# Miniprotein binders against Putative transposase y4zB: the designs that were tried, part 19

Target 1, 356 residues: Putative transposase y4zB, of Sinorhizobium fredii (p55729)
Amino acid sequence: MITTGTPTTRRSAAGTAGADLCPVERCGEPARPGGRLERQQPSPLSPGQRPLADANARRPVAVFAETFGLLAGQLDRQTRREGRAMLRLIDSTPIPLGKLCGWAKSNGRIRGMKMHVVYDPDSDCPRLLDITDANVNDAQIGRTIAIESGATYIFDKGYCHYGWWTAIAEAKAFFVTRPKSNMGLKVVRQRRIKVAEGDGFTVIDDATVRLASKGDSKLPIPLRRLTVKRADGDTITLLTNDRKRPAVAIAALYKGRWQIELLFRWIKQHLKIRSFLGNNDNAVRLQLFAAMIAYALLRIAARLNRITMPILRFTDLVIRCLFERRDIAAIERPPPVNPSHRRPRCSPHQMSFAYV
Below, E stands for the ipSAE of ESMFold2; O stands for the ipSAE of OpenDDE; V2 stands for 0.75 times the mean of E and O plus 0.25 times the DockQ between their complexes.

## First folded at step 9 (miniprotein)

Design cp2 (from cp1 with E20W L75E; at its last look DockQ between E and O 0.27; V2 from the best seeds 0.00; counts 0 for: pTM O .786 < .8)
Fold by OpenDDE base, look of step 9:
Structure cp2 (fold): chain B 356 residues (1-356), chain A 80 residues (1-80)
Amino acid sequence: as target 1 above (356 residues)
Amino acid sequence: SPEKIKEVEKALRFAERLLWYVEEAGDPELAKFLEMAVKLLEAALKKIAKEGDPEKIQDLREKLDEFHKRVDQLESELEK
C-alpha cells in the first residue's frame, strides 16, 4: 500500500564566474643543459692497487667457468630427478665499460662487453655462456649451447636462427621465442583455446603455422604461433615448436623471462668495475663471474630459508641490516618505514650513500 | 631432506669460489655478501638438523664454522 512522502524545494542559480585565462607568460629559454657530467677520469691506480690488477690479469677465468659448469651440471641432474620441466632462459646484457676500458669495442650505443647467460629458474642457477664484444649477435652465442633433450629454451627475438631452432626440435627439445616482424607465417590450422586467462595475460590466438616463403626448406619443423594480450594492454606474439602444452602454460613460460632480467639488474647494481681490479678483459670477466656466483649463492641461501621475497628486495633488506648491525634473523620484519621520510626515488643507478 | 643438504653443499662451493675472489680482489662489498650467505646457511642448517643425516650435518657445520672464521678474518683485513 501506502505511504506518501512529498516535498520540497528550492533554489539558487549561483553565477558562472568567468575564470579569466591568465596569459601564459613566455617561460624563457631553457638553460642549455651544458653540464657535461665530466665522467671523472678514473684516478690512476695507486701503487698498492697495481699488484692486484696484475694478479687479476694473470688469473685464469677458466677456474670460474669450470666451477659454474660443475655446479650447473649438478643442479640440472637434480631438476631432472624431481621431474620438473628443464627450463633454460637465454638472454644477454650489455656491460658498459666507458672510458676506463679503452680496449672495449662499441656497438654504436655503448662501449663495453656483452654478457650472455643461460639461467635455470627452477634451480636458481645462472651459467655464463660467454662474455663477448658488445657487437656480437645473441643468435651466434645461443648456437653454442649444448642442446638437452626435453629442455625448453626461452629467448627473445634476438636469437633468431632457423638452423638452431631446427636443431632444438631434432634434439626433442622445445623453444619459446618472439618472431621477428618480417617473419612471414601462414596459418595452417586455427587451434581451440581451452583456457585463455593466465596470470596477468590473456591468450587471444593459437594457431599452427608454417613459414610462408620457401619456408619448409629453411625451417622444416612444425610451428605454433600464440598471440598474448598483457594486462597493460600490450600484445605480443610467441613462436614455439611445442605443439602439446596449453597456450596459457607456454605464455607463462615466456612471462618467466623476467627472472633473468632480475639477475642482470642485480649484477649491474653490484658490479662496480673498480680501477683496482685492473683495466683489462680478464679482470672484467673475473668480476662478472664473482657477481654471478654471489647472486647464485644468495638465491640458494634465501630459498633454503624459505624467503619468498624478490632477491633484489632481499638483498636491499640485508644490506640495510648489515649496515644497521641488525640481526639477520629479523629480516622478515621490514624496518619501520618512518612515514615522514619521502621515499627517495631510488633511481636504481644511484646508491646515494647519504652519510647522515 | 637429502635435497636441502645438497643445496647447502652447492652453496658452500659457491661461497668457496667467492671467498677466493674476495681474498684476491679485496672487495669489501662481496665480503659482506659472503658474511650474509654464511649466516643464512647456518640458519638453514639449524632447520635441516632435525630431519637430516647427522654425519652430513656435522660435516657441513664444521665447514661453515671454518668458512665463518675465514670471512671474519678477511673482513678484519679489509677494515685495516
Scores: ipSAE 0.532, ipTM 0.879, lowest interface PAE 0.8, mean pLDDT 71
Fold by ESMFold2, look of step 9:
Parts: sequence; structure tokens; C-alpha cells
Structure cp2 (fold): chain B 356 residues (1-356), chain A 80 residues (1-80)
Amino acid sequence: as target 1 above (356 residues)
Amino acid sequence: SPEKIKEVEKALRFAERLLWYVEEAGDPELAKFLEMAVKLLEAALKKIAKEGDPEKIQDLREKLDEFHKRVDQLESELEK
């Protein structure tokens, strides 16, 4: 289906751009003064007086959104202190909700919600941009990001919005994406490829391009198109406004986009955010933020112990240590594995993750 | 480093907010990951204890010990 996506009213304005708090209080509960949720309980029923199995968290989502934003900011500051370039992977993941959540909207494929995430691969930490109904357009949420000069934004073709791409370029920032299948491009100049071969791919074309329409003023920025042949797959086309980085580096940035998809899968599988404990909008949102806080805390704690392995592998090793009562700090140096004749079971798009 | 001690303190405060949620909701998977996080914070504190203010280190160790006990008790209750 070719659809221009009907503009929908967003139910929540839960963006974390620029470290601002989300002011949305759909459940009607105000945020507490002072910010300490743990010891101020004005309700007649305290948490210690309720059965743990029957507790349903109805706490303000805004407090947990702020908590996650502060944790993400801590990780971002540590990355900048190390002098690394700013990379921002952007994606969303569906959160299907079952029949018990009849209040949830449908996007024609699923009934539920979407988590929209900006992910920094250097810190391996997501920043939750928004939790929306399933029918909210990805590009609409992508445009809410405060654009950081010098940063590189990497996203799929579902985030196509010419005005937003123009704003990224005007802020002296960069993007790497894929063109939509019906996007007409005209080659302006062929570019030389000095280093064509990357990890699991080869860049076979690099060109300066523009939109094909002479009267089309919708994307008034210079564009660069790369054609990339995967080692065991087909070719893909990339589009960027970055005229300076080598083609192989740009292709590697896009290949790394799959890190956010692996993160989504890992979070859903290990934090069980598909298995919701509450049956209303507020309870689901609170559980999603709690899962993201747990992930961010693990990344901060692992970073403090100088653990740099992918979180999936790290979690498996930690669980093993918990059952065997070994020092957790020692797991950052796993024992050498024997060379294996088995091929990775993950797709070619996940090849870089499988070898780490 | 004094900066790393402050990072552990901040992480613990945020972990306490997560513990509150887990206690209210009875979420055993998040309780498990909270235990992983607290053990990593304990290991980090041991690593930096030589370089920090002994009073802040001891105060933080005591808070981590109390937090760890709360997590253990919660996990025991959730297994009922």
C-alpha cells in the first residue's frame, strides 16, 4: 500500500530532546515535589502494605521518563569526555498488546504501541524519544529530535522527510539512510572510491546526486549516493549529505544500524516487555520505561567496570556467574573459544554483532 | 576518582526508583536485572575504593548493602 500517512494527533508528548522533561500526565497524577519518589508516599495505602503480586504501578510516567533521560545524559557526557564522534541511530519497534489491552490503537498490522529510540552505539545506551500509539508515523517522531551540530543520524527509509533532512544539513549535521523505492535521483558527478572493501561489504558506486525533478524545491541540499554490495547478499543503496567521509566509512555506519534492532530484540526477550503486568495505558508505559531504566543502569554499571562487550553476551556471562558465584568483574575477559566451523546463525545484516 | 564515586551514587539513586517499581508491580525479570546492576555497582565501588574519600566510600557501601538486601528479599517474596 502507498499511503501518505494521515497526520494523527499524538496522544503523548514524551520527547526527551534537549534533556527536557515530558509534561504529559494522562493518568492525572501530578509529579511529586523534590523528586524523591522512594520515601514520600502521601497515599493512604503505602507500598509496604500491599501484596507484592497484586501491585500495579500507577506512578507518574513523567518521573520515570525524567529518570531515564538523566541516565542517558550521563552516558552521553561520558562519551563526549572520551572525544568520540557523535553517532545517533534512530529506529522504532512495535510493542504488540494483547486482547486484554483493548484501549490500544491499531496501525493495520498490529494493535499496540511503538517505542521510538535514539541509540548511541559507542555507549551502547538507548535514549527513549517517545512511546506512541502504533499508528503514529516514524518520520513525525524523528523530526522531534533536537539536532546536534556535527552529529550523524542513521535511520531507515521509514524516516523519509525532506524538511527534516534539510534541517539536519542546515544544522551542520549528517544523515545516512536509504532512499525510498520511488525516489528519483540524477547523477551529478561520479566520485572516486579509494577504499572500497569493508567488513562484509564492498562499495561499488559513489556519486553526487540530486532529486530528478527540475522544479522540485523540496530537498535543496547536495546528496551523495552509495551502492553497496554485501558479501553474501544483494546490493543496497544509501543516501547521505556527508561529502567528506570515505564511502566505506559511511557504509559501515549504516551497517551498524542493525545494532539498534539487536538491542530491541534483546530488550524484548530478556526484559519481557512483551509480557505486561498491567492492563492500562499508564501501566504499560511505566513498565516500558522501567525496562529502559534497567538497561541503562546495566550499561552504566558495565562501563564503570570497563566491560565493552555487547549486552546480549554480557548478560549471558553475568547470569552464568550469578549461578556459580564468581566475581562479576572477571567476566570481562571470557575464556578463549575454540575456533568453530559453524557459520553464524544470524542474518548477514547482523554479522558485525555476531563476531563481538 | 571522585567523579566515578558520584556516578555510582547517581546510579544507585536511580536504581532505587526502579526497585520501587519492581516492588509495586512484582516484576521478577526486572528484579533479576536489578540484582545484576547492583552487583556490578558493588564491583565498581571495590575497584575505585582506593582512590576515593573513605567516608563517601563507606557511606556508599552501606547504601549498596542495604539496597542489595532489599533486592534479595524482593526476589525471595516473588518466588512464592
Scores: ipSAE 0.571, ipTM 0.896, lowest interface PAE 1.2, mean pLDDT 69
ESMFold2 (binder alone), look of step 9: mean pLDDT 81; pTM 0.760

Design j1 (at its last look DockQ between E and O 0.43; V2 from the best seeds 0.50)
Fold by OpenDDE base, look of step 9:
Structure j1 (fold): chain B 356 residues (1-356), chain A 82 residues (1-82)
Amino acid sequence: as target 1 above (356 residues)
Amino acid sequence: DESPELAKFLEMAVKLLEAALKKIAKEGDPEKIKEVEKALRFAERLLWYVEEAGDPEKIQDLREKFDELHKRIDQLLSQIEE
């Protein structure tokens, strides 16, 4: 009886590339007055761009919003079949508009608009929530989201609304956020940390907390506070209604918020959203929707081609192929590392993916 | 300058959809073919945004590619229904 020992194929754990903890935008430091965000005046529209700017002023934004909604819906339907945890990264990005957009409102830092996005990192599917004036509060737009039971909403301290956090909890959903510095929290119970070490961070505190003020009526949900030390030495506090998941898992979810910042960086870099084809609200909205449609199309096209690389890497390769006039069949092939050629001085705006 | 980039991006998306359709056609999966068709209809709506600032020749080339891809989809779907 020859016992054929089936070789246990050691699935090589794909090394999760240590995504450097993006330097948290210090949303708390008063803007040092000297950071002249160079008000790059939008270059005056070339004579050939005027017709498009005028057309974009007339085109209904609703058609592009609907188109994007349908594309985003097509991306999301497949990911739900895999039974993954429903993650919802919520963030907003400022869209600076130059002095030519006299209609644009100011938030005190920029004059322009704000794009609000929900991102599912598992589907890599962004959904546009809204395009608002730059002075609209993130927490106002966050409250417009349909709450999905079992979903985990991840957002920064800008989304501080106690009624919305209560509604998330009541819907049997979860949130992970940063408390405001003025949020008085009372420790109810210290929690044991079973695993402190995470990828580029350590959980140093885990406690069940409540609001310290007699305003328990303002936030009548059980909360948990985590304190997380990053590899850079910075310490952050997290707040969640998730009482069950390991502290490391919750901290890792909040670390994953960086993916939406990469999306915003990609959109701004590659769709040139700084040089709007039109100085009107409608043209700006259309261009943002067109940008999101283009991203969603590449996601679908990548999936249909069975491309397994992260979408941001794929999109960067697509752009390189477009600029280098490379064949699309070579897109999966790493560029030949010619060891002898000195790093071309890529302009500081080209993300040189150092293939390490 | 932006319209040319979105047009190039759309051109690449269309080339990817064409490459996907060629792979899917060998599998004979009608649901994946219908996914390509849906993506193509969205690319056409994006073309309509680019049309007024794009190179007219490149826009016409994209339209011809859309028509060719639709014809190929229709042929593939008819062959699966027979």
Scores: ipSAE 0.456, ipTM 0.834, lowest interface PAE 0.8, mean pLDDT 73
Fold by ESMFold2, look of step 9:
Structure j1 (fold): chain B 356 residues (1-356), chain A 82 residues (1-82)
Amino acid sequence: as target 1 above (356 residues)
Amino acid sequence: DESPELAKFLEMAVKLLEAALKKIAKEGDPEKIKEVEKALRFAERLLWYVEEAGDPEKIQDLREKFDELHKRIDQLLSQIEE
């Protein structure tokens, strides 16, 4: 039901009263043919003739943010009714904006913004926490999440905040993360590893630990450390408050974090987020929300048609059908995947550590 | 230019919603019909965004399709309530 929101406003090419009264004047640009004012005559325009930046200034970002939130809520409800566990992947992705966007701040590596997302990979349901300058710390934004009891929150070491981890545990929720390099941990007890082998990784250590380099009373929750060796030889350390799940299951949850990276790649590549049509903060935010709305609409439409393929494959097929002008029925039978390029899936049970 | 645009994704979403409505109409489930209507109303927000940058003829075609789908939804919901 969408009766509580503001309806869309029909728009036509606008010649405002002020634009119609513009006096005849020389443009003042030396490289113009004849110095005519035809390019500065704001007569009524077709929708494609008016500069996008001017149109975007009249659109409230909040309306598009609300629309996306309502769509994401609609998409999420199926997962809870199906009785699946609640997984929440938390990450941010840089939106580099280059020199054309001089207003954008730098974090020392890129000039631009960050999009902060909470993603349920089971339902393909993203929620946008915030769009911030690139220099905003991830943990500042991660702490704004409403904690859901029973959920498992999976995030990287950039989301380190001991008070927030305590709040997660107090809400009877779980987290899986990586410790910061400066975090001193002391082993309290070793734990048995009954099943060590996972898909593309091996758990080589499982221990109850406590914070050593700071007082343990500052982080008064049970901590568990896993050491995981990936099949390609690299070793990672995981930290969780989950005492019950097997070590391989916890490691598999963290392995599944790459699904949000696939979502970010898909959104950037297929929804033109990196090729911004406007050059100001408001225009960038509008385009990002419009892209997220398009994503959510496609997912809802697919579910209403009972199309069950992963979103990456589905939207690639849709783009190919639009370009090749294929019948829409071909979407139900996607073309064979190129065997030389394995394509990651959004389903957690089908993921691997080798993706990009 | 072959670069994907939000207007093309909107066209596809509307086609999928139309196909879903045809299937759901045969089942007569008013909750599912209202889910299609809600998605169409949200799609109108995306139309609002793309209408100034999109091809005017394709934007007009989309507006006509929205009108047709809303009319069909109103007819279906009215018939179920009778």
Scores: ipSAE 0.590, ipTM 0.880, lowest interface PAE 1.2, mean pLDDT 69
ESMFold2 (binder alone), look of step 9: mean pLDDT 74; pTM 0.629

Design j2 (at its last look DockQ between E and O 0.30; V2 from the best seeds 0.00; counts 0 for: pae E 2.0 > 1.5, pTM E .769 < .8)
Fold by ESMFold2, look of step 9:
Structure j2 (fold): chain B 356 residues (1-356), chain A 82 residues (1-82)
Amino acid sequence: as target 1 above (356 residues)
Amino acid sequence: DESPELAKFLEMAVKLLEAALKKIAKEGDPEKIKEVELALRFAERLLYYVEEAGDPEKIQDLREKFDELHKRIDQLESQIEE
């Protein structure tokens, strides 16, 4: 399997539904085509396609996603021997492709995609569910997940699909989410909160509820609603079908979604997502796939080195010290520096590659 | 063209895994050695992604570094079994 470095091809734009040309030509600025029948000069510099034997080097993105999933599964099995509980964090993030059309005239619209990820915090490895048009509903993608009995799925209110939540409950699995603002809930009974204080939050209400949709019940499962006050003063509402775990434990599961936000920030910040070339769907997916592998690798390596600083700061420091000939441990726990007066911790004998 | 950025990332990953193996050698923890080996398998997947478009000299350097990591893992596993 030799497919690393899959190039973006403008002729593979035929694999992009609805367009003969790279959609990036229409992102951001107007670049209206005038009924073109053949490729125009915008493609003469990049059509250096390799010999037809390169068909072996081009493989479906699904194959890369599957092999990544298999490796992540091995990590999960290796790290899970002590525990049976399974957690699945689910989220999505927009990937604006309009930035990739910086040379094209704006047409009043910005093209974009959305990356959907499931993250297993026990294996410390994300898995790519799908990359979709930005307008695809989160719940449509979330319900494609094969439900694992006993697992707990944690997602935001964009994943509201009552049939899917019912299927989770029927599979003897659990979810933790936020209700949409228009979701009518009827309190059935209050629940006692034994332990209210968690790390950075306080549970202030715990109730058994039911969906009160008049006329038709579209969510025929018992529900539990938590109200949680975060340390910064904001209050959020959580909804779950888990009636056994303590309220503070359920809230902690939802708080753990910050791990997937770190992944999204890392991808957007360090791999220059805006540098995707053209509208080649395969190239964008492979770049995101590689970014996810890179993040997982970095996170595992940092944990093995017992690095306690935020992963984004650790990444920045290591990039600055890449050519340094000293122990990586010298990077951990550096003295605080003013954000506006950053001082490299690396030896002055080496250049920082992060700025090249 | 993101091969240069991912190649730089692989260099960083090698440095991190080398540091991890040094710490593990003092502790002799077989479970952590297996985690390093799995992380190396992730890195090898990234190498496959990079190698077709990457600088051949840089790719060869990375292969040599991976080989050294494998040798260190084998050496450490042998020591722990003793």
Scores: ipSAE 0.383, ipTM 0.802, lowest interface PAE 2.0, mean pLDDT 65
Fold by OpenDDE base, look of step 9:
Structure j2 (fold): chain B 356 residues (1-356), chain A 82 residues (1-82)
Amino acid sequence: as target 1 above (356 residues)
Amino acid sequence: DESPELAKFLEMAVKLLEAALKKIAKEGDPEKIKEVELALRFAERLLYYVEEAGDPEKIQDLREKFDELHKRIDQLESQIEE
């Protein structure tokens, strides 16, 4: 009787990179009036950029939108086949346009546009929802999303719309968000926290809640409030319709929202979105679509090559290889640390990958 | 300035797709071949964006590489259907 020992496939826990709960949630506070975001006015188009700007003014944005829609639809089908949790990170990023874009509307902070994205962190696929004027409300665009049953939507306090949250619940989907400070919540029942400690956070409260006002008619769904203490000592409140998942798991899902902010940082850093080749609405839209397509291409190429490093590290290495004219076969190798070059003062928020 | 960076990016994306396709050809996974084909269609659409500001020779080289990659995908798809 040869007992065939089934090899226990050690599921390599994909180390969720312990990206700290981003301090960039402070970007939602009114910037203290003294932080001159230096309005880096887009430099006037060089004479050689004028033909491209005029060309981009004539090109149909629809071609890029359709292309991007096809990618996003295919990557989502794959994630569904793998039986992974359907996550949908929803966020928006301001695209500041300088004085040269006189047509651009102001939200009171910036003149420009807003890029609205839904991101699937498991497929690593961003989807462009819309590119709007800077004054368009996030909750307006969030409501345009087709709600997928079983999906978990993760978004900030900017997406506060009770009818949309109700529609998510009715579709048997989930959301995780932050309540607005003016949202009166009444505790219905305290919940037992079985596991409080998470990766860089502690769940300190878990309660079933409802609206305090007779406004139960405005949000007729069972809600749960979590209070989470971050490693930095800051406390965040979460609101969800997910009554079943452990509190630590819900808090971890909301921590994962940082991945979309990394996408936005990458796009803004590497695709020179500040130097628009064209000072018209169409040219700006085309460049944003091109940026998203470029990111998606890198993600696919990384996956297909079985690159196990975090995508941001891969994309940074790719970009460094482009600038340094290095061979792609050397991407996996740390650049030789030339000890004599003074480390450029990488802003402390650039993860200096100390190649040890 | 931006067009040269996007063209270099596309050149790198194409090289990564070529490397992926060589690995996939050994594995015979039809789903991964479709992923490469999809990525290639994205690269072509991105090429259209840079075409008017790119170096015409580099743009033509990228087009020829896209055609070569498509032929290689079609060959691999035919080998899986047999």
Scores: ipSAE 0.306, ipTM 0.757, lowest interface PAE 1.4, mean pLDDT 70
ESMFold2 (binder alone), look of step 9: mean pLDDT 74; pTM 0.647

Design j3 (from V1i with K43R E46W L75E; at its last look DockQ between E and O 0.27; V2 from the best seeds 0.00; counts 0 for: pae E 3.1 > 1.5, pTM O .798 < .8, end hemmed in, 8.8% free)
Fold by ESMFold2, look of step 9:
Structure j3 (fold): chain B 356 residues (1-356), chain A 80 residues (1-80)
Amino acid sequence: as target 1 above (356 residues)
Amino acid sequence: SPELAKFLEMAVKLLEAALKKIAKEGDPEKIKEVEKALRFAERLLWIVEEEGDPEKIQDLREKFDELHKRIDQLESQIEE
């Protein structure tokens, strides 16, 4: 429990205790399910330049990052066994740290960090891709993902990197995204829209396109552009390499990005990220990794009990049962009075269609 | 961190309920999944030990110990 310059005494004794599942367990055997491990271990530039106390403070982050990778791998295996489609939502959320965290960098709009997440909405299986300074570009982080053949990657226009999009196509995977505002596209062919009406939206255009700019010839894959009108009258433009699925199905996949916004809200609401004192970068990273482990742990526990509610509502009901002395095992059934009435809010960066 | 301790209390309740169902079925693979989840819950407890209420930390440790004992009992019953 010593935070001073004797890092080997207490932790070593705990490690000698043997079969204990507490702080000294090596949970990484094997910790390397494929290529995920190298992405979860971003290193500082110069470890030898840091005080010993700073280096010791960073060890818990690595342990939690490895633990989260193993837990996420378990959830992914369960989804594959059930034969579900592989969908990967990619997004980031700012974590403002305020003026008391002067060490935090600014991107011109916030001072703080960004949390980058890959999320499987069918299994509620989040993976923490990275936690970066606020000034790190989303595309730098998005392209570190090992591409899974057959998967569909959903991301916003901040993840524009033509080499990465080409690699996704070459791996026989798919993407759905938004084009940047000044991306030059030429229509090659109009496509027939057999079913235009979706849940809260209408597909009004479907076309095979290509990049128009001469310098953009580095994207040698056919592109498909969809124009989607939402119930509120706004239109959005989607871009994909998926030439087979119906336009309405592709638009529905992109609409599903609201699920990662729910995860981000859950993290911010229930784990009080802004209550971090911000004494150093590693303390913030540790709490964010712990939050992701807590989310995944709760999801595993809910699945073992066959609870089918969305995670946000399930968490609210469990909290109520703890304070109202209700049986947690009975949570699947409706509560007798005052269920959660809170509606999710749409984020400006998340495509969201109202449902009633 | 107080929120994280509350979350660990929720996780314990869910793992206890899961073990009760698994005891009926006798499925050793599900027992392994509970043990794995319990290991990760103990990692989270390590974070709150320094900051949390000592009384609540002790309560969580006792519940984790009870879960470990129950897992051992179930594994022994299946092995025999």
Scores: ipSAE 0.220, ipTM 0.691, lowest interface PAE 3.1, mean pLDDT 66
Fold by OpenDDE base, look of step 9:
Structure j3 (fold): chain B 356 residues (1-356), chain A 80 residues (1-80)
Amino acid sequence: as target 1 above (356 residues)
Amino acid sequence: SPELAKFLEMAVKLLEAALKKIAKEGDPEKIKEVEKALRFAERLLWIVEEEGDPEKIQDLREKFDELHKRIDQLESQIEE
């Protein structure tokens, strides 16, 4: 009785684990401002500008830094009493210095300094962290911040430091950032998105993640990755240690980073950075402090007067009132936009406060 | 800078207008916010002092002193 054992063909299911290589987001080269910035040779300091340059060189920048720190600390204490989420926008802006600042270092793109700021958007309080050489890495300065428990730190991919992110988590604080493209993240668990639609964005993915390689030793904290589609069609990835907040709320926090960009635009418009009277580090620092204090004053004054208009519109009206000698009581009345008058191309050069 | 002096003059006028509104509300927390903003303005004056018109600097100092006296008066009225 020859029992013909039928060979059970084991179908080898070759599970092709498609390694979804996250497409390298080509960081679109910022459109080359093809304007030949004619190297306007910085006009030699007029004889009247030399005394001012020398005066600015003698002023103790430390007094202004301490000043700004104390006032910033007092504004932040009020926001805490209101039970608002402590937000800390961290960013840096390059301060391009002209050829006259021969002492200024280059980062390969600009010669100048870098201003590092923490901004509390709820108190409207910027804080200067540091003014460094243009070649100093953001992540070095980010690590100097005193971590506040319950605070949410929002920063770009330039602030990538695993030890600092761990320290934020250990302090019971939160961060929201963009991962670097080379940051290998492994999905641990897919998360349900309850509300996908936000203001001008959609959350398309929410996952608990970890580092793929040697990750637990380098970043021993629970992470969450969000993928957010913007209204412009661009997709952005976010990384956070906040496991509790809705995905839409975290994405909205990161969208709020535009507020620190407005501060930097304002500062750069008001700083005649090309006409720094002082060709020294101290004079540059003083003018940066002056601009930050001036911005903070306008924000406070707008809040105290219950001005509901966007801060940029308020600052533009303030500037116009300064030039036109209009009464401040008229700021609440937008000048009748005569639709026929082409917005005078106020050259961005005319609105420069010479902090001279 | 004559522009920074004009900015400070405007900031002071905005703080004065705010203080007049707050004085009607009697909110001690908002008075403290004006006082903090005033201290910011005074510290901008230190930057202007070496570069500004001495007359405009003096006018700004006098306006700061007036605003401080008005704050102190409002604080005393809330403590009574």
Scores: ipSAE 0.240, ipTM 0.727, lowest interface PAE 1.6, mean pLDDT 69
ESMFold2 (binder alone), look of step 9: mean pLDDT 77; pTM 0.696

